# Miniprotein binders against q96jn8r1131to1294, part 15

Target 1, 164 residues: q96jn8r1131to1294
Amino acid sequence: TLEFLENHGKNILLSNGNRTATRVASYNQGIVVINQPLVPQLLVQVRIDFLNRQWTSSLVLGVITCAPERLNFPASACALKRAAWLLRGRGVFHNGLKICEKFGPNLDTCPEGTILGLRLDSSGGLHLHVNGVDQGVAVPDVPQPCHALVDLYGQCEQVTIVNP

## First folded at step 13 (miniprotein)

Design W50
Fold by ESMFold2, look of step 14:
Structure W50 (fold): chain B 164 residues (1-164), chain A 83 residues (1-83)
Amino acid sequence: as target 1 above (164 residues)
Amino acid sequence: SKEEDLFKEAEEFAKLALEMLERGDYMYAAEYYLLAAEEALEAGNPELAFEYARKAIELAKKSGNPEILEEAEELLEKIKEEL
């Protein structure tokens, strides 16, 4: 089944059969990765369980295209300068650089209970789903294999993998 | 050239830092200035890297988070060795 990988940010505690990730300290060191690579048509979904609005920005969602099992994660996903395609706020980022100003809803405003999904289409396009609704192609041609990544940054203190 | 590309990337990170500063996110602002400093140093411009690192320290202090301040100060010391 889909689980968060045991290799994760230093401030993460895994629970619920490794399907729930909680950031238990500070504002960062909260990177988690799904243990199985995305395959076309697999929808990986996480639910935002807890938010702390004292922070300004919230979670980052995306994919990495390098092997995650022994990767040394930076403190924050914004410092992933290789092999990373990320969604933050309304922006799309490749290796730390913004490549699209506006895509989908603003992730910083998603409330508790929001279900965020990632899916590859048959052409390698990365789709964002929000509460089951496809937001379209965020990134048109993601190299495979890739793994879904969440950075429990700032506001976001807990997410849980849910079935579609 | 590669150095011109790195310089442009440093400018993009600095722009992201300013964007985050406008939103009051001092932690991301400091992190983006640190990235800008790293790119400027790789581009062979340690003077610009120094300026970005000093901005990162200033914003890290405003964040009130000692961990990011320590990271910013460590980078500044490394950059000084290249000046």
Scores: ipSAE 0.757, ipTM 0.882, lowest interface PAE 0.9, mean pLDDT 92
Fold by OpenDDE base, look of step 14:
Structure W50 (fold): chain B 164 residues (1-164), chain A 83 residues (1-83)
Amino acid sequence: as target 1 above (164 residues)
Amino acid sequence: SKEEDLFKEAEEFAKLALEMLERGDYMYAAEYYLLAAEEALEAGNPELAFEYARKAIELAKKSGNPEILEEAEELLEKIKEEL
Protein backbone atom coordinates (compact mmCIF):
# COMPACT_ATOMS: atom_id res chain seq x y z
CA THR B 1 0.00 0.00 0.00
CA LEU B 2 1.01 3.60 -0.47
CA GLU B 3 2.32 5.18 2.72
CA PHE B 4 4.59 7.96 3.81
CA LEU B 5 8.06 6.87 4.83
CA GLU B 6 9.16 7.16 8.43
CA ASN B 7 12.03 9.33 7.27
CA HIS B 8 10.35 12.73 7.16
CA GLY B 9 10.60 16.34 8.23
CA LYS B 10 11.00 17.10 11.91
CA ASN B 11 7.59 18.71 12.30
CA ILE B 12 5.64 15.88 10.73
CA LEU B 13 3.45 13.46 12.64
CA LEU B 14 2.24 10.45 10.71
CA SER B 15 -1.08 8.77 11.40
CA ASN B 16 -3.75 6.63 9.78
CA GLY B 17 -1.34 3.87 8.92
CA ASN B 18 1.20 6.44 7.73
CA ARG B 19 -1.21 7.64 5.08
CA THR B 20 -1.84 10.96 6.79
CA ALA B 21 0.86 13.54 7.43
CA THR B 22 0.32 16.45 9.79
CA ARG B 23 2.70 19.32 10.37
CA VAL B 24 2.35 20.02 14.05
CA ALA B 25 4.70 22.98 14.46
CA SER B 26 5.84 26.11 12.64
CA TYR B 27 5.41 26.41 8.87
CA ASN B 28 8.29 24.26 7.61
CA GLN B 29 10.17 21.02 8.30
CA GLY B 30 7.23 19.28 6.67
CA ILE B 31 8.67 17.12 3.90
CA VAL B 32 7.29 13.61 3.41
CA VAL B 33 8.02 10.98 0.78
CA ILE B 34 5.74 8.22 -0.45
CA ASN B 35 7.17 4.75 0.00
CA GLN B 36 6.59 3.19 -3.40
CA PRO B 37 8.45 4.53 -6.40
CA LEU B 38 6.47 6.30 -9.05
CA VAL B 39 6.23 3.88 -11.95
CA PRO B 40 4.57 4.55 -15.28
CA GLN B 41 0.79 4.74 -15.18
CA LEU B 42 0.66 4.67 -11.38
CA LEU B 43 -1.33 7.62 -10.13
CA VAL B 44 -0.31 8.77 -6.68
CA GLN B 45 -2.70 11.22 -5.04
CA VAL B 46 -2.87 13.26 -1.88
CA ARG B 47 -5.74 15.28 -0.50
CA ILE B 48 -5.29 18.60 1.22
CA ASP B 49 -6.98 18.08 4.56
CA PHE B 50 -6.34 21.28 6.46
CA LEU B 51 -5.08 24.75 5.70
CA ASN B 52 -3.91 27.29 8.25
CA ARG B 53 -4.44 30.76 6.85
CA GLN B 54 -2.04 32.41 9.28
CA TRP B 55 0.79 31.35 6.97
CA THR B 56 1.59 32.14 3.36
CA SER B 57 2.23 29.77 0.46
CA SER B 58 1.17 26.14 0.54
CA LEU B 59 2.30 22.61 -0.21
CA VAL B 60 4.97 21.66 -2.69
CA LEU B 61 4.54 18.55 -4.81
CA GLY B 62 7.20 16.75 -6.77
CA VAL B 63 9.60 13.86 -7.11
CA ILE B 64 13.08 12.93 -5.97
CA THR B 65 15.40 10.47 -7.64
CA CYS B 66 17.72 9.78 -4.73
CA ALA B 67 17.21 7.19 -2.04
CA PRO B 68 14.51 8.61 0.20
CA GLU B 69 15.27 6.44 3.21
CA ARG B 70 18.65 8.07 3.74
CA LEU B 71 17.80 11.58 2.69
CA ASN B 72 18.53 14.29 5.20
CA PHE B 73 15.63 16.62 4.61
CA PRO B 74 16.14 20.36 4.66
CA ALA B 75 13.64 22.66 6.29
CA SER B 76 11.80 23.07 3.00
CA ALA B 77 11.75 21.53 -0.44
CA CYS B 78 13.13 24.69 -2.04
CA ALA B 79 16.48 23.77 -0.51
CA LEU B 80 16.68 20.44 -2.32
CA LYS B 81 19.55 21.17 -4.68
CA ARG B 82 19.88 17.76 -6.28
CA ALA B 83 17.68 15.03 -7.71
CA ALA B 84 14.50 17.05 -7.24
CA TRP B 85 11.69 18.26 -9.50
CA LEU B 86 9.08 20.32 -7.71
CA LEU B 87 5.78 22.02 -8.37
CA ARG B 88 5.19 25.11 -6.26
CA GLY B 89 2.55 27.72 -6.89
CA ARG B 90 2.40 27.79 -10.66
CA GLY B 91 6.11 27.18 -11.09
CA VAL B 92 8.22 24.15 -11.86
CA PHE B 93 11.58 23.83 -10.16
CA HIS B 94 14.60 21.61 -10.72
CA ASN B 95 17.26 21.32 -8.03
CA GLY B 96 16.15 24.56 -6.46
CA LEU B 97 16.00 26.61 -9.64
CA LYS B 98 12.88 27.66 -11.50
CA ILE B 99 12.57 26.11 -14.93
CA CYS B 100 8.98 27.08 -15.69
CA GLU B 101 7.01 30.15 -14.65
CA LYS B 102 3.46 29.06 -15.32
CA PHE B 103 2.17 25.53 -15.19
CA GLY B 104 -1.28 24.35 -14.19
CA PRO B 105 -3.31 25.86 -11.40
CA ASN B 106 -1.74 27.74 -8.53
CA LEU B 107 -1.01 25.22 -5.79
CA ASP B 108 -0.89 28.04 -3.26
CA THR B 109 -4.60 28.70 -3.72
CA CYS B 110 -5.91 25.15 -3.78
CA PRO B 111 -8.61 24.80 -1.13
CA GLU B 112 -9.07 22.05 1.42
CA GLY B 113 -10.34 18.91 -0.21
CA THR B 114 -8.29 19.39 -3.36
CA ILE B 115 -6.82 16.13 -4.58
CA LEU B 116 -3.41 16.44 -6.19
CA GLY B 117 -1.86 13.63 -8.16
CA LEU B 118 1.38 12.70 -9.83
CA ARG B 119 1.75 10.22 -12.65
CA LEU B 120 4.51 9.18 -15.01
CA ASP B 121 3.50 8.49 -18.57
CA SER B 122 5.06 5.88 -20.82
CA SER B 123 7.60 8.42 -22.06
CA GLY B 124 8.78 9.40 -18.61
CA GLY B 125 6.81 12.61 -18.46
CA LEU B 126 5.58 13.68 -15.05
CA HIS B 127 1.93 14.71 -15.04
CA LEU B 128 0.08 16.74 -12.47
CA HIS B 129 -3.51 15.84 -11.73
CA VAL B 130 -5.88 18.19 -9.97
CA ASN B 131 -9.14 16.71 -8.76
CA GLY B 132 -8.77 13.97 -11.32
CA VAL B 133 -8.01 16.29 -14.23
CA ASP B 134 -4.71 15.79 -16.03
CA GLN B 135 -2.99 19.16 -16.23
CA GLY B 136 -0.38 17.90 -18.65
CA VAL B 137 3.33 17.19 -18.51
CA ALA B 138 5.08 19.27 -15.89
CA VAL B 139 8.47 17.65 -16.34
CA PRO B 140 9.56 15.55 -19.30
CA ASP B 141 11.99 12.64 -19.03
CA VAL B 142 12.06 12.22 -15.27
CA PRO B 143 14.74 9.73 -14.20
CA GLN B 144 13.52 6.49 -12.71
CA PRO B 145 13.14 5.26 -10.12
CA CYS B 146 11.69 8.32 -8.46
CA HIS B 147 9.53 8.92 -5.42
CA ALA B 148 6.69 11.34 -4.94
CA LEU B 149 7.43 14.06 -2.43
CA VAL B 150 5.11 16.40 -0.56
CA ASP B 151 6.29 19.39 1.39
CA LEU B 152 3.66 20.45 3.88
CA TYR B 153 4.67 24.08 3.80
CA GLY B 154 3.03 27.26 4.98
CA GLN B 155 -0.73 27.00 4.96
CA CYS B 156 -0.83 23.27 4.29
CA GLU B 157 -0.85 21.44 7.61
CA GLN B 158 -2.28 18.05 6.71
CA VAL B 159 -2.51 15.77 3.71
CA THR B 160 -3.73 12.22 3.22
CA ILE B 161 -2.83 9.71 0.54
CA VAL B 162 -5.98 8.76 -1.34
CA ASN B 163 -6.69 6.11 -3.91
CA PRO B 164 -7.71 7.04 -7.43
CA SER A 1 34.35 26.93 -13.43
CA LYS A 2 32.96 25.53 -10.24
CA GLU A 3 33.14 28.90 -8.54
CA GLU A 4 31.44 30.60 -11.44
CA ASP A 5 28.64 28.08 -11.32
CA LEU A 6 28.23 28.56 -7.60
CA PHE A 7 28.16 32.30 -8.04
CA LYS A 8 25.47 32.05 -10.68
CA GLU A 9 23.44 29.77 -8.47
CA ALA A 10 23.76 32.26 -5.63
CA GLU A 11 22.41 34.97 -7.87
CA GLU A 12 19.53 32.79 -8.94
CA PHE A 13 18.56 32.13 -5.34
CA ALA A 14 18.77 35.84 -4.62
CA LYS A 15 16.46 36.49 -7.55
CA LEU A 16 14.01 34.00 -6.16
CA ALA A 17 14.24 35.70 -2.79
CA LEU A 18 13.43 39.01 -4.39
CA GLU A 19 10.45 37.51 -6.16
CA MET A 20 9.16 36.27 -2.85
CA LEU A 21 9.65 39.69 -1.30
CA GLU A 22 7.62 41.24 -4.06
CA ARG A 23 4.81 38.94 -3.01
CA GLY A 24 5.29 39.78 0.63
CA ASP A 25 6.46 36.26 1.39
CA TYR A 26 9.15 36.68 4.02
CA MET A 27 9.25 32.96 4.71
CA TYR A 28 10.63 31.84 1.38
CA ALA A 29 12.60 35.05 0.98
CA ALA A 30 14.54 34.28 4.14
CA GLU A 31 15.24 30.74 3.03
CA TYR A 32 16.37 31.80 -0.43
CA TYR A 33 18.73 34.46 0.88
CA LEU A 34 20.20 31.86 3.21
CA LEU A 35 20.77 29.57 0.25
CA ALA A 36 22.23 32.45 -1.72
CA ALA A 37 24.59 33.26 1.12
CA GLU A 38 25.78 29.68 1.37
CA GLU A 39 26.45 29.47 -2.35
CA ALA A 40 28.16 32.85 -2.45
CA LEU A 41 30.47 31.84 0.36
CA GLU A 42 31.34 28.60 -1.33
CA ALA A 43 31.92 30.55 -4.54
CA GLY A 44 34.62 32.50 -2.75
CA ASN A 45 32.69 35.73 -2.43
CA PRO A 46 32.38 36.42 1.29
CA GLU A 47 31.32 40.02 0.70
CA LEU A 48 28.29 38.96 -1.26
CA ALA A 49 27.63 36.13 1.16
CA PHE A 50 27.65 38.65 3.98
CA GLU A 51 25.02 40.76 2.30
CA TYR A 52 22.75 37.80 1.63
CA ALA A 53 23.18 36.43 5.14
CA ARG A 54 22.20 39.75 6.65
CA LYS A 55 19.07 39.79 4.57
CA ALA A 56 18.29 36.24 5.61
CA ILE A 57 18.60 37.21 9.26
CA GLU A 58 16.33 40.19 8.85
CA LEU A 59 13.68 38.24 7.03
CA ALA A 60 13.91 35.25 9.33
CA LYS A 61 13.00 37.57 12.18
CA LYS A 62 10.10 38.99 10.22
CA SER A 63 8.76 35.56 9.30
CA GLY A 64 9.31 34.09 12.74
CA ASN A 65 11.64 31.33 11.63
CA PRO A 66 14.08 30.54 14.44
CA GLU A 67 15.80 27.80 12.49
CA ILE A 68 16.64 29.98 9.51
CA LEU A 69 17.65 32.72 11.91
CA GLU A 70 20.03 30.44 13.75
CA GLU A 71 21.52 29.06 10.55
CA ALA A 72 21.94 32.51 9.05
CA GLU A 73 23.59 33.84 12.19
CA GLU A 74 25.98 30.91 12.29
CA LEU A 75 26.76 31.40 8.64
CA LEU A 76 27.34 35.10 9.21
CA GLU A 77 29.95 34.31 11.83
CA LYS A 78 31.65 31.95 9.44
CA ILE A 79 31.59 34.59 6.72
CA LYS A 80 33.15 37.16 9.01
CA GLU A 81 36.12 34.88 9.45
CA GLU A 82 36.76 35.08 5.73
CA LEU A 83 36.38 38.85 5.33
Scores: ipSAE 0.873, ipTM 0.938, lowest interface PAE 0.6, mean pLDDT 96

Design X50
Fold by ESMFold2, look of step 13:
Structure X50 (fold): chain B 164 residues (1-164), chain A 83 residues (1-83)
Amino acid sequence: as target 1 above (164 residues)
Amino acid sequence: SKEDLAKKLIELYKKALELVEKGASEEEIRKLLEEVVKIAEKTGDLYLIDYAKLALEEFERGDLDDLRYYIKLALLYAKELLE
């Protein structure tokens, strides 16, 4: 069963059998990681449960390739300087730097109820799904193993892992 | 306006890089980076705020490479806001 790891941002409370993550303070310290690496048959999906539109910017979605169980997470995903490929706003970022100006939807405007998914294809390409619809390859040839990551940043105060 | 504050941040970040290059005093650089944080907080833009705080934190650690790194990210982001 997919769960968020117990190693997570300081402002996260896990509930619902570690399938729901809630940011309970501030705008950051909200990084969570899925407990299994991505493999081609695995679609990791989270639903946006609660947003606070008073913040600028919203959740970040992506992958890391370092071992997540003991990683010291930064306060915000924008400070992940290595081993990270992130979907943020309209762009794709690698280790803090934008590598693609526009891919998929603007994550900062996704409403409550949106289901966002990540999977690898057979070539190691990272795909984003939005409400069940494959948006294509965000990042070609991601190193494996990698783990799905969500930063409950800014507007995003709660997400829940949902079945495909 | 947020745009006016973003333009001011760009100017201050460029000044901070100049001061670091010429070896200005730590007090002068710290004061400038603290002003950057104050202006970033006024914008209400979370990435402007995060990059400003990260820059100051790396300066306080004495990590000038990471200071320059976060200033670079902040400048790229602020310029995109103005486009």
Scores: ipSAE 0.819, ipTM 0.915, lowest interface PAE 0.7, mean pLDDT 93
Fold by ESMFold2, fold request of step 16:
Formats: sequence, C-alpha cells, structure tokens
Structure X50 (fold): chain B 164 residues (1-164), chain A 83 residues (1-83)
Amino acid sequence: as target 1 above (164 residues)
Amino acid sequence: SKEDLAKKLIELYKKALELVEKGASEEEIRKLLEEVVKIAEKTGDLYLIDYAKLALEEFERGDLDDLRYYIKLALLYAKELLE
C-alpha cells in the first residue's frame, strides 16, 4: 500500500492513513516521499487537493535515489544538491541545475484536481503522467532504487495519493 | 517593479562574488548578502527568496563553495525571470 513516509518536512501533517499530506505553515518545509521505491509496474499518483494562490510557484515532483527513511530534508527541494531529479515549473532539474527547459505542462499552473503520476519504464526512464496521459520520458536513465518525492511548495498545501 | 528588483539582485550577487574572490571582510560580505535577502523578500518570489537565504546561510557556515553554488542558481533563475 502506497503511503507517505513518516520522515517528512517539518510543516507536514499526514492524514487519511498517511495517504494525504498537508502543509500547515509557511511556504516550505513540505517535502514528502512515497514509502516504496519505483519499479516499472508501479504508477505513483497524487492529486492536488488545495492550492493557496497568495504564494508564487507551486509543487515540485520528482525522485531521489538516497535512502529516504533517515534523510535530513532541506527546507525546500531547490536545495537538494545530490541524488535528485525534479520536475519544477516547466523544467527538469538534476541536483539543483536545470537540465531541460520545457517538459510537460507547467506545474505552477496545474489547478486543484490535477492528478500527477510518476513511473519508471523498463530502461529506467522517468515518465510523468498528467490526468492519466503519459507525457513521455523526463529523465532517460534514473538510478535505482529511487523513491517518488513531492515538495508541497508555495501554492500547494495538500496532495493525496490516489490509485491508477 | 519585480523586474527592477531582479536586476538589482543580479548586480548585488555579482558584487558578492567579487568580494569573495578578493578576500573582503566577513562583515562586508555578510552585510551585502543580508541586503540581497531584503531585496529578494520585496520581490515576493519564493525562489529568489530561497536562494538568497541559502546563500547567506552557507556564507555564515563558512562554506564558500556552496555560497557560490547558490549564487549561480539565483543568477540563472533571475535571468530567466527577465526574459
């Protein structure tokens, strides 16, 4: 059963059997990680439940390859300097640096109700799904094991893990 | 405007890198990075704010490599905003 790990950002409150994450303060300290590594047959999906438009920028979605259970998360995903591939705005970032200018939709404009999915293909390529539609390969060869990560950043105050 | 503030941040970050390279005093560099945070906060842009705070934090920790790293990220982001 997919759940968010109990090791998470300091401003996160977990509920709904650890399938819902809510950021309850500020604009950051909202990193959460899915409790199982990605494998090719697994599609991890989250729904954007609540947005607060007073903030700029919105959630970040991606993967980390370091063991997440005891990791000291930074306040914001932009400070993940190692072992991270992140989808942010329209770009793809690896260890803080943009490696692709435009991939998929702009995450900063996704409305409440959007369902975002992550999946590995058989070659280790990372795919983004948006409302059930595969957007293609964001990152061609992600090291395994890796875990899906969401940063409830800025506008994004709540997400829920949903079934495909 | 946000554009004017972003241009000012770029100017201040470039000055900060110059001061680090020539070995200026810690107090002079800290005051400059504190001004960077203040200007970033006026923009209301969360990534400008985060990169500014990270740069100041790494300077206070004595980590000049990470200071330069976050200044690089801030400059790239600010340039993107002005396009």
Scores: ipSAE 0.822, ipTM 0.914, lowest interface PAE 0.7, mean pLDDT 93
Fold by OpenDDE base, fold request of step 19:
Structure X50 (fold): chain B 164 residues (1-164), chain A 83 residues (1-83)
Amino acid sequence: as target 1 above (164 residues)
Amino acid sequence: SKEDLAKKLIELYKKALELVEKGASEEEIRKLLEEVVKIAEKTGDLYLIDYAKLALEEFERGDLDDLRYYIKLALLYAKELLE
């Protein structure tokens, strides 16, 4: 069963059998990691449940290759400086640096109800899925094992893991 | 305006890097980075704020390499805002 790990950002409250993450304070400290590592053909999906227009920007989605259970989470995913491949806005980031300018939809403008998915292909390429549609390879040759990471940042106040 | 503040941040970040390379006093550099945080907060832009805080944090930890790294990220982001 896919769940968020109990090791998470300070402002996160888990519910619904740890399948729902809610940021209950401020705009940051909202990083969560999904328990099962990504393996080829496993599609991990989260739904944006609530957006808070008090803030700007929105969720960050990606993967980390370090052990998530022992990770000391920074206040935001943009602070991750090792073993991190992230989708932010329309950009793809590796350890904080933008490596791709335009990929997929703008995560900052995805409305509530949007379902975002991550999947590794057989060659280690990380795919983004949006509402069930494969957007292509965001990051080629991602090291394994890796775990899906969601940063409930800015407007994004709640997400839920959903089955395909 | 936000754009004016972003421009100011860029200038201050460059100044911070210069001070670090010159071996300026810790207090001088700290004050500058604290000013950067304050200005970033005025913009309301979350990533400007976070990069500024990260820079200050790394400086306080004594990790100048990571300080330079986050300043680099901040500069890149600020410049993008001005495009």
Scores: ipSAE 0.862, ipTM 0.939, lowest interface PAE 0.5, mean pLDDT 96
Fold by OpenDDE base, fold request of step 16:
Structure X50 (fold): chain B 164 residues (1-164), chain A 83 residues (1-83)
Amino acid sequence: as target 1 above (164 residues)
Amino acid sequence: SKEDLAKKLIELYKKALELVEKGASEEEIRKLLEEVVKIAEKTGDLYLIDYAKLALEEFERGDLDDLRYYIKLALLYAKELLE
């Protein structure tokens, strides 16, 4: 089954069989990684459970291509300077650098209940799904194996892995 | 205003890069980067804050290449806020 790894940001508390991640302090230190690597046609989805409006910005979603079990997570996903392809706001980032200005909906304004999905297509393209709707290819060729990463950042204080 | 603070941050980052290039004292550079963090915190913008902290951290670690990298990211982001 899909679960978050025990290796996670220090402000994260896992529950619900490690399918729910809650950031219990501050605005950062909230990175989690899903245990199973993405493979073609596998859709991995998380639901935004709770937002705390005292903070700005929201969750970051993407993939990493390094071994997540051994990764010493930084305080935020924006600090990842290698092996990372991330979606934040409306932008796509590679190793911290924005490579696309406007893609899909603004993740910073997604309300509670929004279901966000990641899927690799047969060509290695990484797709974003929002509430079941394919938003297109965010990254055209992602190295494999890779793992889905969620940074519970800013407003986003809780997410849960959900089945398609 | 947030925009004014962003402009100030841009100036300070450029100053930091200049100091690094000319081999200024570590204490001077450290104090400047600490000021950057404080100003970033006044903005309430989390990415301004985090980029500033990352820059300071890399400097303290002695990795000037990564320092330059995060300053680059900070500058790009700050400039974007002013668009």
Scores: ipSAE 0.859, ipTM 0.938, lowest interface PAE 0.5, mean pLDDT 96
Fold by OpenDDE base, fold request of step 16:
Structure X50 (fold): chain B 164 residues (1-164), chain A 83 residues (1-83)
Amino acid sequence: as target 1 above (164 residues)
Amino acid sequence: SKEDLAKKLIELYKKALELVEKGASEEEIRKLLEEVVKIAEKTGDLYLIDYAKLALEEFERGDLDDLRYYIKLALLYAKELLE
């Protein structure tokens, strides 16, 4: 069963069997990691449950290749300086540095109900799925094992892991 | 405006890097980075704020490499806002 790990950002409360993450304060400290590592052909999906439009920006989605149970989470995903490949807005970031300007849909404008998915292909390419549609390869070769990471940032205050 | 503030941030970040390289006093650099945080907060831009706070925190920890790293990220982001 896919769940969020108990090791998470300080403003996160888990519920629904640790399948729902809610950021209950501020705009940050909202990083969560999914327990099962991504393996080829495993589609991991989260649904945006609630957006607080008082804030700007939205969730960051990606993967980390370090042990998530031992990670001391920074206040935001943008602070991750190692072992991180992230989708933020329309950009792809590696260890904080933008490596792609316009990859796909703007995560900052995804409405509530949007289902975002991550999947590794057989070549190690990381794919983004939006509402079940493969948006293509965001990162061509991701080291394995890796874990899906969601930063409930800015507007995004609640997400739930959903089955494919 | 946000753009004006972004320009100011870029200027101050460059100054901060210069001061670090010249071996300026810790107090001078600290005050500069605190100013950066204040200006970033005026923008309301969450990433400008986060990068600024990260820079200050790393400086206070004495990690100049990470300071330079987050200033780099901040500069890149601020520049993008001006495009």
Scores: ipSAE 0.864, ipTM 0.939, lowest interface PAE 0.5, mean pLDDT 96
Fold by ESMFold2, look of step 14:
Structure X50 (fold): chain B 164 residues (1-164), chain A 83 residues (1-83)
Amino acid sequence: as target 1 above (164 residues)
Amino acid sequence: SKEDLAKKLIELYKKALELVEKGASEEEIRKLLEEVVKIAEKTGDLYLIDYAKLALEEFERGDLDDLRYYIKLALLYAKELLE
């Protein structure tokens, strides 16, 4: 069963059998990681449960290739300087730098109820799904093992892991 | 306005890089980076705020390479906001 890992950002409370993450303070310290690495064809999906529109910008979605169980996460995903590929707004970022200007929808405008998914294809390409629809390859040939990450950043205060 | 504040941040970041290059005092650089944080907070833009705070943190840690790195990210992001 997919769950959020016990090692997470300091402002996160886990509930619902560790399938729901809530950011309970501030706008950051909200990084969570799925407890199993991505394997080809495994679809990890989260639903946006609650947005606080007081903040600018919203959640970040992506992968890290460092082992996450004891990693000391930064306050915000934008400070992940190594081994990270992140979807943020409309852009794709690798280790803090934008590598693609436009991919998929703008994550900052996804409403409550949106289901966002990550999976690897057989070639190691990272795919984004939005409400069940494959948006294509965001990152070709991601090194394995890699781990799905969500930063409950800014507007995004709660997400829940859902099954396909 | 947010645009005026973003333009001010760009000016201050460029000044901060100049002060670092010429070896200005830590107090002068710290005051400038603290002003950057205050202006970033006035924008209400979370990435401007995060990059400003990260730059100040790296300066306080003595990591000038990461200071320059976060200033670079901040400048790229601020220029995108003005487009």
Scores: ipSAE 0.821, ipTM 0.916, lowest interface PAE 0.6, mean pLDDT 93
Fold by OpenDDE base, fold request of step 19:
Structure X50 (fold): chain B 164 residues (1-164), chain A 83 residues (1-83)
Amino acid sequence: as target 1 above (164 residues)
Amino acid sequence: SKEDLAKKLIELYKKALELVEKGASEEEIRKLLEEVVKIAEKTGDLYLIDYAKLALEEFERGDLDDLRYYIKLALLYAKELLE
């Protein structure tokens, strides 16, 4: 069963059998990691449940290749300086450095109800899915094992893991 | 304006790097990075704020390599805001 790990950002409250994450304070401290590692052809999806327009920016989505169970999470995903491949806005980032400027839709403008997915292909390429549509390879060669990471950042205050 | 503040941040970050390379006093560098945080907060831009705080935090930890790293990220982001 796909769930968010109990090891999460300080402002996160888990509910719904740990399938729903809610950021209950401020704009950050909202990192969560999905318990099962990504394996080829497995589509992991989260739905944006609530946005708070008080803040700018929105959720960050990606993967980490370090063990998540005892990881000390920083206040925001942008602080991850190792073992991290992230989708932020329209960009793809590796350990904080932008490696692609224009990929897929702008995550900062995705409305409530948007379903975002991550999938590894057989070649190790990380794909982004938006509302079930494959947007292509965001990262061509991701080390395995890796875990899906969601940063409930800025506007994004709640997400839920959903099945395809 | 936000753009003016971003330009100022870029200048201050470059100055911070210069001070580090020159071996300036910790107090001087700290005060500069604190100013960076204050200016970033005035912009309301979350990433400007976060990068500034990260830079100051790493400096206070004594990790100059990570300081340089986050300043680099901050500079890149700030420059993109001006494009």
Scores: ipSAE 0.864, ipTM 0.940, lowest interface PAE 0.5, mean pLDDT 96

